# Ledger of designs, part 7: VH-VL binders against Argininosuccinate lyase 2 (argH2)

Target 1, 199 residues: Argininosuccinate lyase 2 (argH2), of Mesorhizobium japonicum (q981v0r135to333)
Amino acid sequence: ATELQRHSIPIPETWLATSIRDVENILAHGTLPVVVKPVSGSGSSGVRLCDSAAAAIAGFNSAKSVLQDQVDLPSPDILIQQYVEGKEYSAEIIAYDGKLHCLGILAKHKGPPPCFVEVGHDFPAPLLEPSLQELASFASGAVSALGLEFGPAHVEFVITESGPVIIEVNPRLAGGMIPVMLSHALGTSILDMVIRLYA

## First folded at step 20 (VH-VL)

Design q3 (from j5 with heavy chain Y32W W52Y)
Fold by OpenDDE, fold request of step 23:
Structure q3 (fold): chain C 199 residues (1-199), chain A 118 residues (1-118), chain B 107 residues (1-107)
Amino acid sequence: as target 1 above (199 residues)
Amino acid sequence: QITLKESGPTLVKPTQTLTLTCTVSGFTLGSWGMHWIRQPPGKALEWLGVIYSGGSTYYNAAFMSRLTITKDNSKNQVVLTMNNMDPVDTATYYCARKQWLVGYFDYWGQGTLVTVSS
Amino acid sequence: DIQMTQSPSSLSASVGDRVTITCKASQDIRNYVAWYQQKPGKAPKLLIYDASRLETGVPDRFSGSGYGTDFTFTISSLQPEDIATYFCQQYYNLPYTFGQGTKLEIK
């Protein structure tokens, strides 16, 4: 997060909470609404838009519960982010040989708030080619800024009225069926591609 | 609030290299693509190329062999370099910004007239 | 590249007249067309985008229409301040291309 900011790449204000007290302290200095989500995970599991302190606490407990089902930590980190409104996209990028290769842009379809359950993805995103290039460049810039010079990266971002905002960068492929979808669309196994990078 | 301003030499000799700088304010250059467009006197607009937010570029094929666009986000500057200038390259050069996910230009610099002459 | 054939190249009309400019694209570009007004010594000013959407702050005497390959720009009632050169632009694909322009004068 700090590294992206140093490169003037927009990100939402982000906090980590390990207790309800942390949540309260964060909100005392923050502005609603916020998004509460597990620090790690896939999809929209445990993600909640919160427009009140009570909602944020509930979101924290929910995210904590989800995370504890995945990891054996008594006090896992929960991520709290300033809510960013706009259309959400993602990019799958592979870095190798000193270059960043964007495999493509996905459009994310989410259910209504507060949970924003992911209901699907379009690949490629139904945008004009120049727009896809713009998004690819932006996502690649974020990956580069973080110094991810080798391997796959999954970048999530929102296009707001004031410009794009990075909301997530994972040094791995997207989870779920996204790699399968990409592989089908591109006519080649993305997983095998990544495996070959490490061979 | 948002401003774009082109600067550089207004006179270039044939075969020399043109270097123009677009200085922006009112927005974060690292989050926006910047385009260069030129217009010969009394003629149509010609799109030259773009440098996207992440630093990648796309050039009009007609100019690709002699055109380079770079930027310095810390200085809020985009630089156009065009080699082997010819009198036919005499034109007003503009830098322009467009809104995300669209292809029209809503913010333009005032333009700078570059004359190529011996 | 996508060619935008604009017509006419020049036009003279009287104040209050209806003015029509056309652009024809060399291929189907849906509604990805913009129209600009350029006054002498100034940068182009966006008037219309997405073929028919009026840019904020632009007088409603300006309008655009079309879809696919044929596009029309219209000034419903020409005003003295409308003296300028007008350009169409496609942004369906790179490279972006412009029409040849229409120089509009008042009789």
Scores: ipSAE 0.857, ipTM 0.940, lowest interface PAE 0.5, mean pLDDT 94
Fold by OpenDDE, look of step 20:
Structure q3 (fold): chain C 199 residues (1-199), chain A 118 residues (1-118), chain B 107 residues (1-107)
Amino acid sequence: as target 1 above (199 residues)
Amino acid sequence: QITLKESGPTLVKPTQTLTLTCTVSGFTLGSWGMHWIRQPPGKALEWLGVIYSGGSTYYNAAFMSRLTITKDNSKNQVVLTMNNMDPVDTATYYCARKQWLVGYFDYWGQGTLVTVSS
Amino acid sequence: DIQMTQSPSSLSASVGDRVTITCKASQDIRNYVAWYQQKPGKAPKLLIYDASRLETGVPDRFSGSGYGTDFTFTISSLQPEDIATYFCQQYYNLPYTFGQGTKLEIK
């Protein structure tokens, strides 16, 4: 996150909380609503939109529980982000040989707040070709800014009225059925592609 | 307030290279694609190319062989370089911004008239 | 490339008149058309986008219609300040292309 900011790539204001006290302190300086999510973030699990302090604390506890089920940490870090309103997209990027290759842009479909459960994806995103190129460039720029020069990256971002905002960058393939979807659409195994990079 | 301003030489000799700079303010250049458009006197607008937020470019095929667009996000500047200028390239050159996910331009520079003459 | 054929190239009308400009695309571009107003020595100003949507702050005497290949720009009641050249633009695909323009004068 810090690295993206250094490169003037827009991200929501983001904080780390390890206690309820931290949550309260964060909210004292921030504005509602916020999104609370586990630091490890996989899908929509543990992700909640919070429009009150009470909700944020509840979200924190929920995220903490989710994270503790995955890792045995006494005080796991929880992410708190300023809520960003807009249409969410994602990009699958492969970095190798000093180049970034965008495999395509996905449109993310989420359920209603507060949990925003992912209900589906469109690939390719139903946008005009010029727009897809534009989004691909933006996502690639984010990956480049983070110095991810080798391997896959999954970039999540939201298009707001004020421009795009990076929500998350994962130095791995997208989870779930997304790699399968891409493989089918592209006519080649994305997983095999990645495996070959490391072979 | 969003502003775009083109700067550079207003007179170029044939076969020389044109270099124009678009300086932007009111927004973060790294988050937006910037386009170059020109207009010969009394004629239609002509789209030249774009540099996207991530740095990738796309050029009109008519100019690809002699057109280069670069940018420096830290300076909020986009640079257009066009080689082998000819009198037919005499035009007002604009830099422009468009909203995301659309293809129309809502912010323009004032334009700079570039005359190619010996 | 997608060609935008604009007509007429020039027209003269009286204050209060209804003015119509047309633009024909060389292929189906759905509703991805914008219309601009350009006054002498100034940059184009966006008036209409998505073929029929009025840009914020633009008087409602301006309108647009069309879908596919045939598009129309209309000024319902011409005003003196409307003297300008008008352009259509497609943004269905790159490269973006513009019509030839219509120079509008007042009698």
Scores: ipSAE 0.846, ipTM 0.937, lowest interface PAE 0.5, mean pLDDT 94
Fold by ESMFold2, fold request of step 23:
Structure q3 (fold): chain C 199 residues (1-199), chain A 118 residues (1-118), chain B 107 residues (1-107)
Amino acid sequence: as target 1 above (199 residues)
Amino acid sequence: QITLKESGPTLVKPTQTLTLTCTVSGFTLGSWGMHWIRQPPGKALEWLGVIYSGGSTYYNAAFMSRLTITKDNSKNQVVLTMNNMDPVDTATYYCARKQWLVGYFDYWGQGTLVTVSS
Amino acid sequence: DIQMTQSPSSLSASVGDRVTITCKASQDIRNYVAWYQQKPGKAPKLLIYDASRLETGVPDRFSGSGYGTDFTFTISSLQPEDIATYFCQQYYNLPYTFGQGTKLEIK
């Protein structure tokens, strides 16, 4: 998040909550609506749009339950993120030899609020080629700002009326690549930087 | 408030290299691409190229052998470099910005007339 | 490259007249056409986008129509402040290209 900001790449306000008190404190200073989701998880499991403090507390408890069911680990953390409205896309990028290649732009479809279950993707996104180039450059810029030098990256972003916003950048294991090096460059530092910016 | 301003030399000799700078405010170059468009006196606008928010470029094939567009996000500047100028390159040069996902331009610089003569 | 052929090159009309300018694209570009007004010494001003949609703040005497290859720009009642050159632009694909322009004069 910090590295994205040094390159002037927009991200939504994001906070880390470990208790209901954290949720209440965040909402006293944050703007509704917010998305409440577990720190780790797959798809949209435990993800909820919340337009009130009561909904956010309920969403926190639901997301916490999802994390606890998955693994018997220490108390899991929950992300609270400013909701960003706009056209949502994802980009599949691969980094090799210091170069970034966008494999494609997908338009994302999500289920109805508040849970936003991911229901499908259009590939290629139904856009003119200059628009695809524009989106690919934005997504690649975000990956470059985070210093990915090899392997895949999955970028989620929203085009709003006031410009593009990065929602998520995830490295993926490229069959047989060294996971530690990829995590060092992308996985751990990305999430930590986002949390530190808004908490 | 969003502003775009071209700056650089107004007179260039044939064969010299033109360097123009577009300085922007009210938005970031990490989030918005910048286009260069020129207009020879009394003639149609000619789209020269773009540098996208992530730094990739696309140039009009008619000019690509001698065009370079670069930027510095921290300085809010986009730079047009055009080699081997010729009197036919005399034109008003504009930088321009557009909204995302469309191809028409709603923000233009005031333009700078560059004259190429010996 | 997509060529935009604009007609006429110049036009003289009286205040109150209806003025029509056309652009033809060298291939189907759907409705990805914009129209600009340019006054001497100034940058172009966007009037119409998506062939027929009026930009905010633009008087409703300006209109546009067309789809595919043939596009029309109309001023329903010419005003003295409408003296300018008018351009079409396609944005279906790169390079973006512009019509040659129509210089509008008032008699």
Scores: ipSAE 0.588, ipTM 0.848, lowest interface PAE 1.6, mean pLDDT 80
Fold by OpenDDE, look of step 22:
Structure q3 (fold): chain C 199 residues (1-199), chain A 118 residues (1-118), chain B 107 residues (1-107)
Amino acid sequence: as target 1 above (199 residues)
Amino acid sequence: QITLKESGPTLVKPTQTLTLTCTVSGFTLGSWGMHWIRQPPGKALEWLGVIYSGGSTYYNAAFMSRLTITKDNSKNQVVLTMNNMDPVDTATYYCARKQWLVGYFDYWGQGTLVTVSS
Amino acid sequence: DIQMTQSPSSLSASVGDRVTITCKASQDIRNYVAWYQQKPGKAPKLLIYDASRLETGVPDRFSGSGYGTDFTFTISSLQPEDIATYFCQQYYNLPYTFGQGTKLEIK
């Protein structure tokens, strides 16, 4: 997050909490609503929009519970982010040979708040080609800013009225069926592509 | 307040290279794509190219062989370089910004007239 | 490239007149058309976007319509300050292209 900010790439204000006290402290300086989510994992599991302190605490406990089911940590880190309103997209980026290649832009379909359950994706995102290029460049720029020069990256961002905001950058392929969908659409196995990079 | 301002030589000799700089203020250049557009005197506007927020570029094929667009986000500057200038390239050159996910331009520089002459 | 054929090249009308300018695209570009007003020595000013949406701050005497290949720009009641050259632009695909322009004068 800090690195993206240094490169003037828009991101929501982000905090880490390990206790309810942390949540309270964060909210004392932050602005509602916020999104509470587990640090690890993919998708919308444990993600919650919180428009009150009580909701944020509940979200924290929920996220904590989700993580504790996966890892044996008494106090896992929970991510708290300023809520960013807009349409959410993602980009799959592959970095190799000193170049960043965007495989494409996806449009994310989410259920209603507060949980925003992912219900599907469109590939390619239903945008004009110039817009897709614009978003591809933006996502690639974020990956570059983080120094991810090799391998796949999954970039999540939201298009706001003031432009796109990076929500998350993962130095891996997207989870779930997204690689399968991309592979089908592109007529080539994305997984094999990535495996070949490391071979 | 958003402002764009083109600067550079207003007179270029044939075969020489034109270098124009667009200096922006009121927004963060690294978060926006910047476009160059020119207009010969009394003629239509011509879109030259764009440099996106991430640094990728796209050029009009008519100018691709001669045109380069670069930027320095820390200086809030975009630079247009066009090689092998010809009198036919005499025009007012504009830098412009557009909103995200749209292709129309709502912020323009004042433009700078570049004359190519011996 | 997508060509935008604008007509007429020039137009003279009286104050209060209805003025119509047309732009024809070489292919279907849906509603991805903008219209600009350009006064001498100035940069183009956005008036209409998405074929029919009025830019903020623009008088409502300006309007646009069309979808697909045929687009129309209209000034319902021409005012003296409307003397300018008007341009259409498509942004359906790169490269972005503009019409030839219409020079509007007042009789």
Scores: ipSAE 0.842, ipTM 0.935, lowest interface PAE 0.5, mean pLDDT 94

Design q3 (from j5 with heavy chain Y32W W52Y)
Fold by ESMFold2, fold request of step 23:
Structure q3 (fold): chain C 199 residues (1-199), chain A 118 residues (1-118), chain B 107 residues (1-107)
Amino acid sequence: as target 1 above (199 residues)
Amino acid sequence: QITLKESGPTLVKPTQTLTLTCTVSGFTLGSWGMHWIRQPPGKALEWLGVIYSGGSTYYNAAFMSRLTITKDNSKNQVVLTMNNMDPVDTATYYCARKQWLVGYFDYWGQGTLVTVSS
Amino acid sequence: DIQMTQSPSSLSASVGDRVTITCKASQDIRNYVAWYQQKPGKAPKLLIYDASRLETGVPDRFSGSGYGTDFTFTISSLQPEDIATYFCQQYYNLPYTFGQGTKLEIK
């Protein structure tokens, strides 16, 4: 987050909470609605949109329970993040020798609030080619700002009326069916491409 | 308050290189791409190219061999460089911004007329 | 490249008249057309996008229609302040291209 801010790349306001008191303190000074989610996780596990203090406390307890069920979890912290409304996309990027290659832009479909269960993805996103170039450039810029020089990156972001906002940058292959969808669309195995990078 | 302002020379001799700067305020170049568009006197607008928020560029093939667009996000500046200017390149040059996911321009600079003559 | 052919090149009309300008694309571009107004010495101003949607703050006398290759821009009742050049733009693909413009004058 901090490195993205140094490069003037927008991110939502985000706070770390380790207790219910932290949640109460953040909400006393913050703005609703917020998204409460575990510091680590996949998909929508433990993620909740909260429009009240009571909902945020419930979301904190739920997210904490998800983290505790991960018996190998190194950090029990909970993120409270400003809710950002807009169209959500992801980008799959391969970094090699200082060069970035965007394999594709996907439009993300999520279930209704408060849990935002992922319900599907469109590949390619149903956008004109110039818009795909625009999104790819934004996502690649975020990966470049983080200094990733080798390997896959999964970027999640939202396009709002006020511009783009980065939600996550993960140095890994995307979860779910995304690698399978890309492999079929591109006519080659994404996993084989990643394995060859590390060989 | 979003503003775009083109600056640079108004007279260039044939074969010289044109350098124009677009200075922006009210938004960041890390979040928004910038387009260059020109209009020869009495003629249609011509789209020259774009530099996207992440720094990648795309140029109109008609100008690609002599056109370069660069930027400095910290200075809020986008720079157009066009080599080997000719009298036919006489035009008003605009920088322009568009909203995300669309291709039409809602913010334009005032434009700067560049005359190419001996 | 997608060619945008605009008609007429110039037009003279009276205050209160309905004015119609057309733009034809060299290929199917769905509704990815914008219309601009440009007054002398000024940058273009966006009026219509997505072929028919009115930009915020633009008077209701302006409208647009079309899909595919044939697009129409209309001023329902011409006002004195509407003296300008009007042109279309396609944004279906790069390079973005513009019509040659229609210079509108009041008799």
Scores: ipSAE 0.582, ipTM 0.846, lowest interface PAE 1.7, mean pLDDT 82
Fold by OpenDDE, fold request of step 23:
Structure q3 (fold): chain C 199 residues (1-199), chain A 118 residues (1-118), chain B 107 residues (1-107)
Amino acid sequence: as target 1 above (199 residues)
Amino acid sequence: QITLKESGPTLVKPTQTLTLTCTVSGFTLGSWGMHWIRQPPGKALEWLGVIYSGGSTYYNAAFMSRLTITKDNSKNQVVLTMNNMDPVDTATYYCARKQWLVGYFDYWGQGTLVTVSS
Amino acid sequence: DIQMTQSPSSLSASVGDRVTITCKASQDIRNYVAWYQQKPGKAPKLLIYDASRLETGVPDRFSGSGYGTDFTFTISSLQPEDIATYFCQQYYNLPYTFGQGTKLEIK
């Protein structure tokens, strides 16, 4: 997050909490609403929009529970982010040979707040080609800024009225059926592509 | 307040290289793409190319062989380089910004007239 | 490339007149058309976007319409300050292209 900011890439204000006290302290300096989510997770599990302190605490506990089911940590880090309103997209990027290759832009379909259950994806995102290129460049820029020069990267961002905002960058492919969908659409196995990078 | 300003030589000799700089203020260049557009005197506007926020570039095919666009986010500057200038390249050169996900331009520099002449 | 054929190239009208400029695209570009006003020595100013949406701060005497290939720009009541060259632009695909322009003068 700090690295993205140094490169002037828009991100929401982000905090880490390990306790309810942390949540309270964060909210004392932040503005509602916020998104509470596990620091590591798949999809929308444990992700909640919180428009009150009580909701944020509940969100924290929920996210903590989700993480504890995955890892045996007594005090896992929970991510709290300023809520960013807009349509969410993602980019799958492969970095190799000193270049970043965006495989494409996906449109994320989410259920209503506060949980924003992920219900599906469109590939490619239903945007004009120039817009897709623009977003691809933006996402690639984020990956580059983080120094991810090799391997796959999954970038999540929200398109606001004032432009895109990076929500998350993962040094891996998107989970679930997204690689399958991309592979089908692109006519090549994305997984095999990634495996070959490490071979 | 958003400001774009083109700077560089206003006179270029044939076969020489044109270098123009667009200096921006009021926004962060790293978060926005910048476009170059030119307009020959009394003629239509011509889109030259773009450098997007992430640094990737796309050029009009008509100019691709001669055109390079670079930027320095830390300086809030975008640089257009066009090789082998010809009198036909005489035009007012603009840098312009557009809103995200749209292709129209809501902010323009004042433009700089570049004359190619011996 | 998508061609934007603009007409007329020039026109003269009286104050208060209704002025109409047309732009025809070489292919279906949906509503991805913008209209600009350019005064001498100045950069183009955005007036209309998405074929019919008025840019903020632009007088409502300006309007646009069209979808697909045929687009129209209209000044409902021409004012002296409207003397300028007007351009259409498509942003359906790269490269972005502009109409030839319409030089508007007042009688």
Scores: ipSAE 0.862, ipTM 0.941, lowest interface PAE 0.5, mean pLDDT 95
Fold by ESMFold2, fold request of step 23:
Structure q3 (fold): chain C 199 residues (1-199), chain A 118 residues (1-118), chain B 107 residues (1-107)
Amino acid sequence: as target 1 above (199 residues)
Amino acid sequence: QITLKESGPTLVKPTQTLTLTCTVSGFTLGSWGMHWIRQPPGKALEWLGVIYSGGSTYYNAAFMSRLTITKDNSKNQVVLTMNNMDPVDTATYYCARKQWLVGYFDYWGQGTLVTVSS
Amino acid sequence: DIQMTQSPSSLSASVGDRVTITCKASQDIRNYVAWYQQKPGKAPKLLIYDASRLETGVPDRFSGSGYGTDFTFTISSLQPEDIATYFCQQYYNLPYTFGQGTKLEIK
């Protein structure tokens, strides 16, 4: 996150909270609405859009419950992040030999607030080729700024009226149906490509 | 608040290399691509190329052999380099920005006239 | 490359007249057309995008229409400040291309 900001790549403001008092302190200085989510988890589990302090406290308790189902976990941290509205996309990138290859751009579909249940993806995103080039360049720039030299990266970002904002960069293959959709559309196994990189 | 300004020589001789700089303010080059477009006197605008926010480029095939677009995000500068200038390259050169996911330009520099003659 | 053929190349009209300019694309470009106004010595100014949508701050006497290959730009009641050259642009694919322009003069 901090390295992205150093390279002038926009990210939403993000805070960690370990208690309800932390939530209250963050909201005293933060901009509503916010997204409250567990620091670790898959999909939208425990994720809440909160447009008030009361909603944020409820979201904190819900996200804390998701983390506490994990055995051996120390005191859980909850992520509070500035909400960014816009069209969501993801990019699947392979880094190798100092080069970044964008395998594809997907448009994300999410359910209604406050939970944002992931409901689907379109591949390729329904955009003209120049727009796909724009998005691929932005996502590759973010991966490059983080110094990823080898392996897969999954980049999530939002296009807003004021420009693009990075939500997450994960050094892993995407979850859900994305690897299957990409493998079908590209005519080759994405997992096999990753395995070849590590061989 | 958003400004684009082209700078560089206004007169070059045939065969010389043209270097133009677009200096921007009010936005970052890490978030926005920059396009170069020229207009020969009395003729249509010609799109030359783009450098996208992540640094990748795409050039009009008609100019690709002579054209390079680079940038320095920290200096807010995009640089057009065009080799082997000829009198037919006399034109007003613009840098331009567009909103994401569209292809029309809502911000233009004032333009700089570059004359190529001996 | 997609060619944009614009007509007429020049046009003279009186204040209050309805003015129509056309562009024809060499292939189907759906509604990915913009129209610009360019006054002498100035950079182009965007007027219309997506063939028919008016840019913010542009007077409603300007309008556009079309889909596919045939596009029309109209000034419903010409005013003295409308002296300019007008261009269409396609943004369906790279390279982006522009019409040859229509120089509009007031009688």
Scores: ipSAE 0.574, ipTM 0.843, lowest interface PAE 1.8, mean pLDDT 82
Fold by ESMFold2, look of step 20:
Structure q3 (fold): chain C 199 residues (1-199), chain A 118 residues (1-118), chain B 107 residues (1-107)
Amino acid sequence: as target 1 above (199 residues)
Amino acid sequence: QITLKESGPTLVKPTQTLTLTCTVSGFTLGSWGMHWIRQPPGKALEWLGVIYSGGSTYYNAAFMSRLTITKDNSKNQVVLTMNNMDPVDTATYYCARKQWLVGYFDYWGQGTLVTVSS
Amino acid sequence: DIQMTQSPSSLSASVGDRVTITCKASQDIRNYVAWYQQKPGKAPKLLIYDASRLETGVPDRFSGSGYGTDFTFTISSLQPEDIATYFCQQYYNLPYTFGQGTKLEIK
């Protein structure tokens, strides 16, 4: 987040909330709509687009329930994030000794608001090669800015009318069928490739 | 307001290295790539190459042995370096920016004419 | 590399005339064509993108059409301020390439 801003890489405004009072305080600044989601999670579980304070409080309670089911934490963290509209993509990157390899760019398909249930991904994204190069460079730049020197990274971002915005950078393989899709498309095991990096 | 401006020498001798700087404002180089395009007098535009937002580059094969594009995001500057200049390299050199996911250019610098002559 | 062959190389027309310029690509490039106007001593100005879409602020007397390999640029009613060189660009793949231009003059 903060390191991305030092490198002039756009991110949506994001706040951490641990209570309903935190949600109310964040929304007092008048930044609606927002996305309310758990700090950690898979798919769209507990993720909600919120147009109002009441919707945000409901989203907070739903996201809190998802975190409590996944982890035994006394006060789970919930993210409240500026909604950013645009075309969504993800990049699968392997970092090694300061070298970054973009294995592919995927276009994300999500269900309708407010919950944004992920419905699928396209690999490769249906874009011309120069556009794929452009996206790969942006995603790699974000990984580099965070100082991720070793291992896999999953980068989610949105292309808006005003340029690209990073949504998440996770130092892990993507979830769901993405590693399987990439393995089939590339003709090699993505998981085996990652395991060899740690050997 | 978005602006692009090329600067550097307007006269170089054959075999010398050309260095041009594109200074930008109104946007960040961490979010936008920069392209270099030249136009020999009375001839078609020639795309030279790009440095993308993340720092990777792609060069036109016709020039790639002589061409380097670098940038400094903190100074809002992109630098074109072209070695071993020849009189056929006489041209107006432009830096340009485009919208994401397209390949046409809607922001151009004013251009700088570089003459290569003894 | 994809070649863009533009015709005519020059054109002379009267105010009010309809002007047509063509570009032919050396391979199928779908609709990934842009058209630019360039006045002497100035940088190119984008007029048309995606073969037929008008850039913001461009008068509607300018238009474009085409798909695949054959592309057409039209000025429906020529105005005195339209004196310039016009050229196409493909952006289907790198390196991006440009037509050699059509110099438009008014009689």
Scores: ipSAE 0.591, ipTM 0.847, lowest interface PAE 1.6, mean pLDDT 82

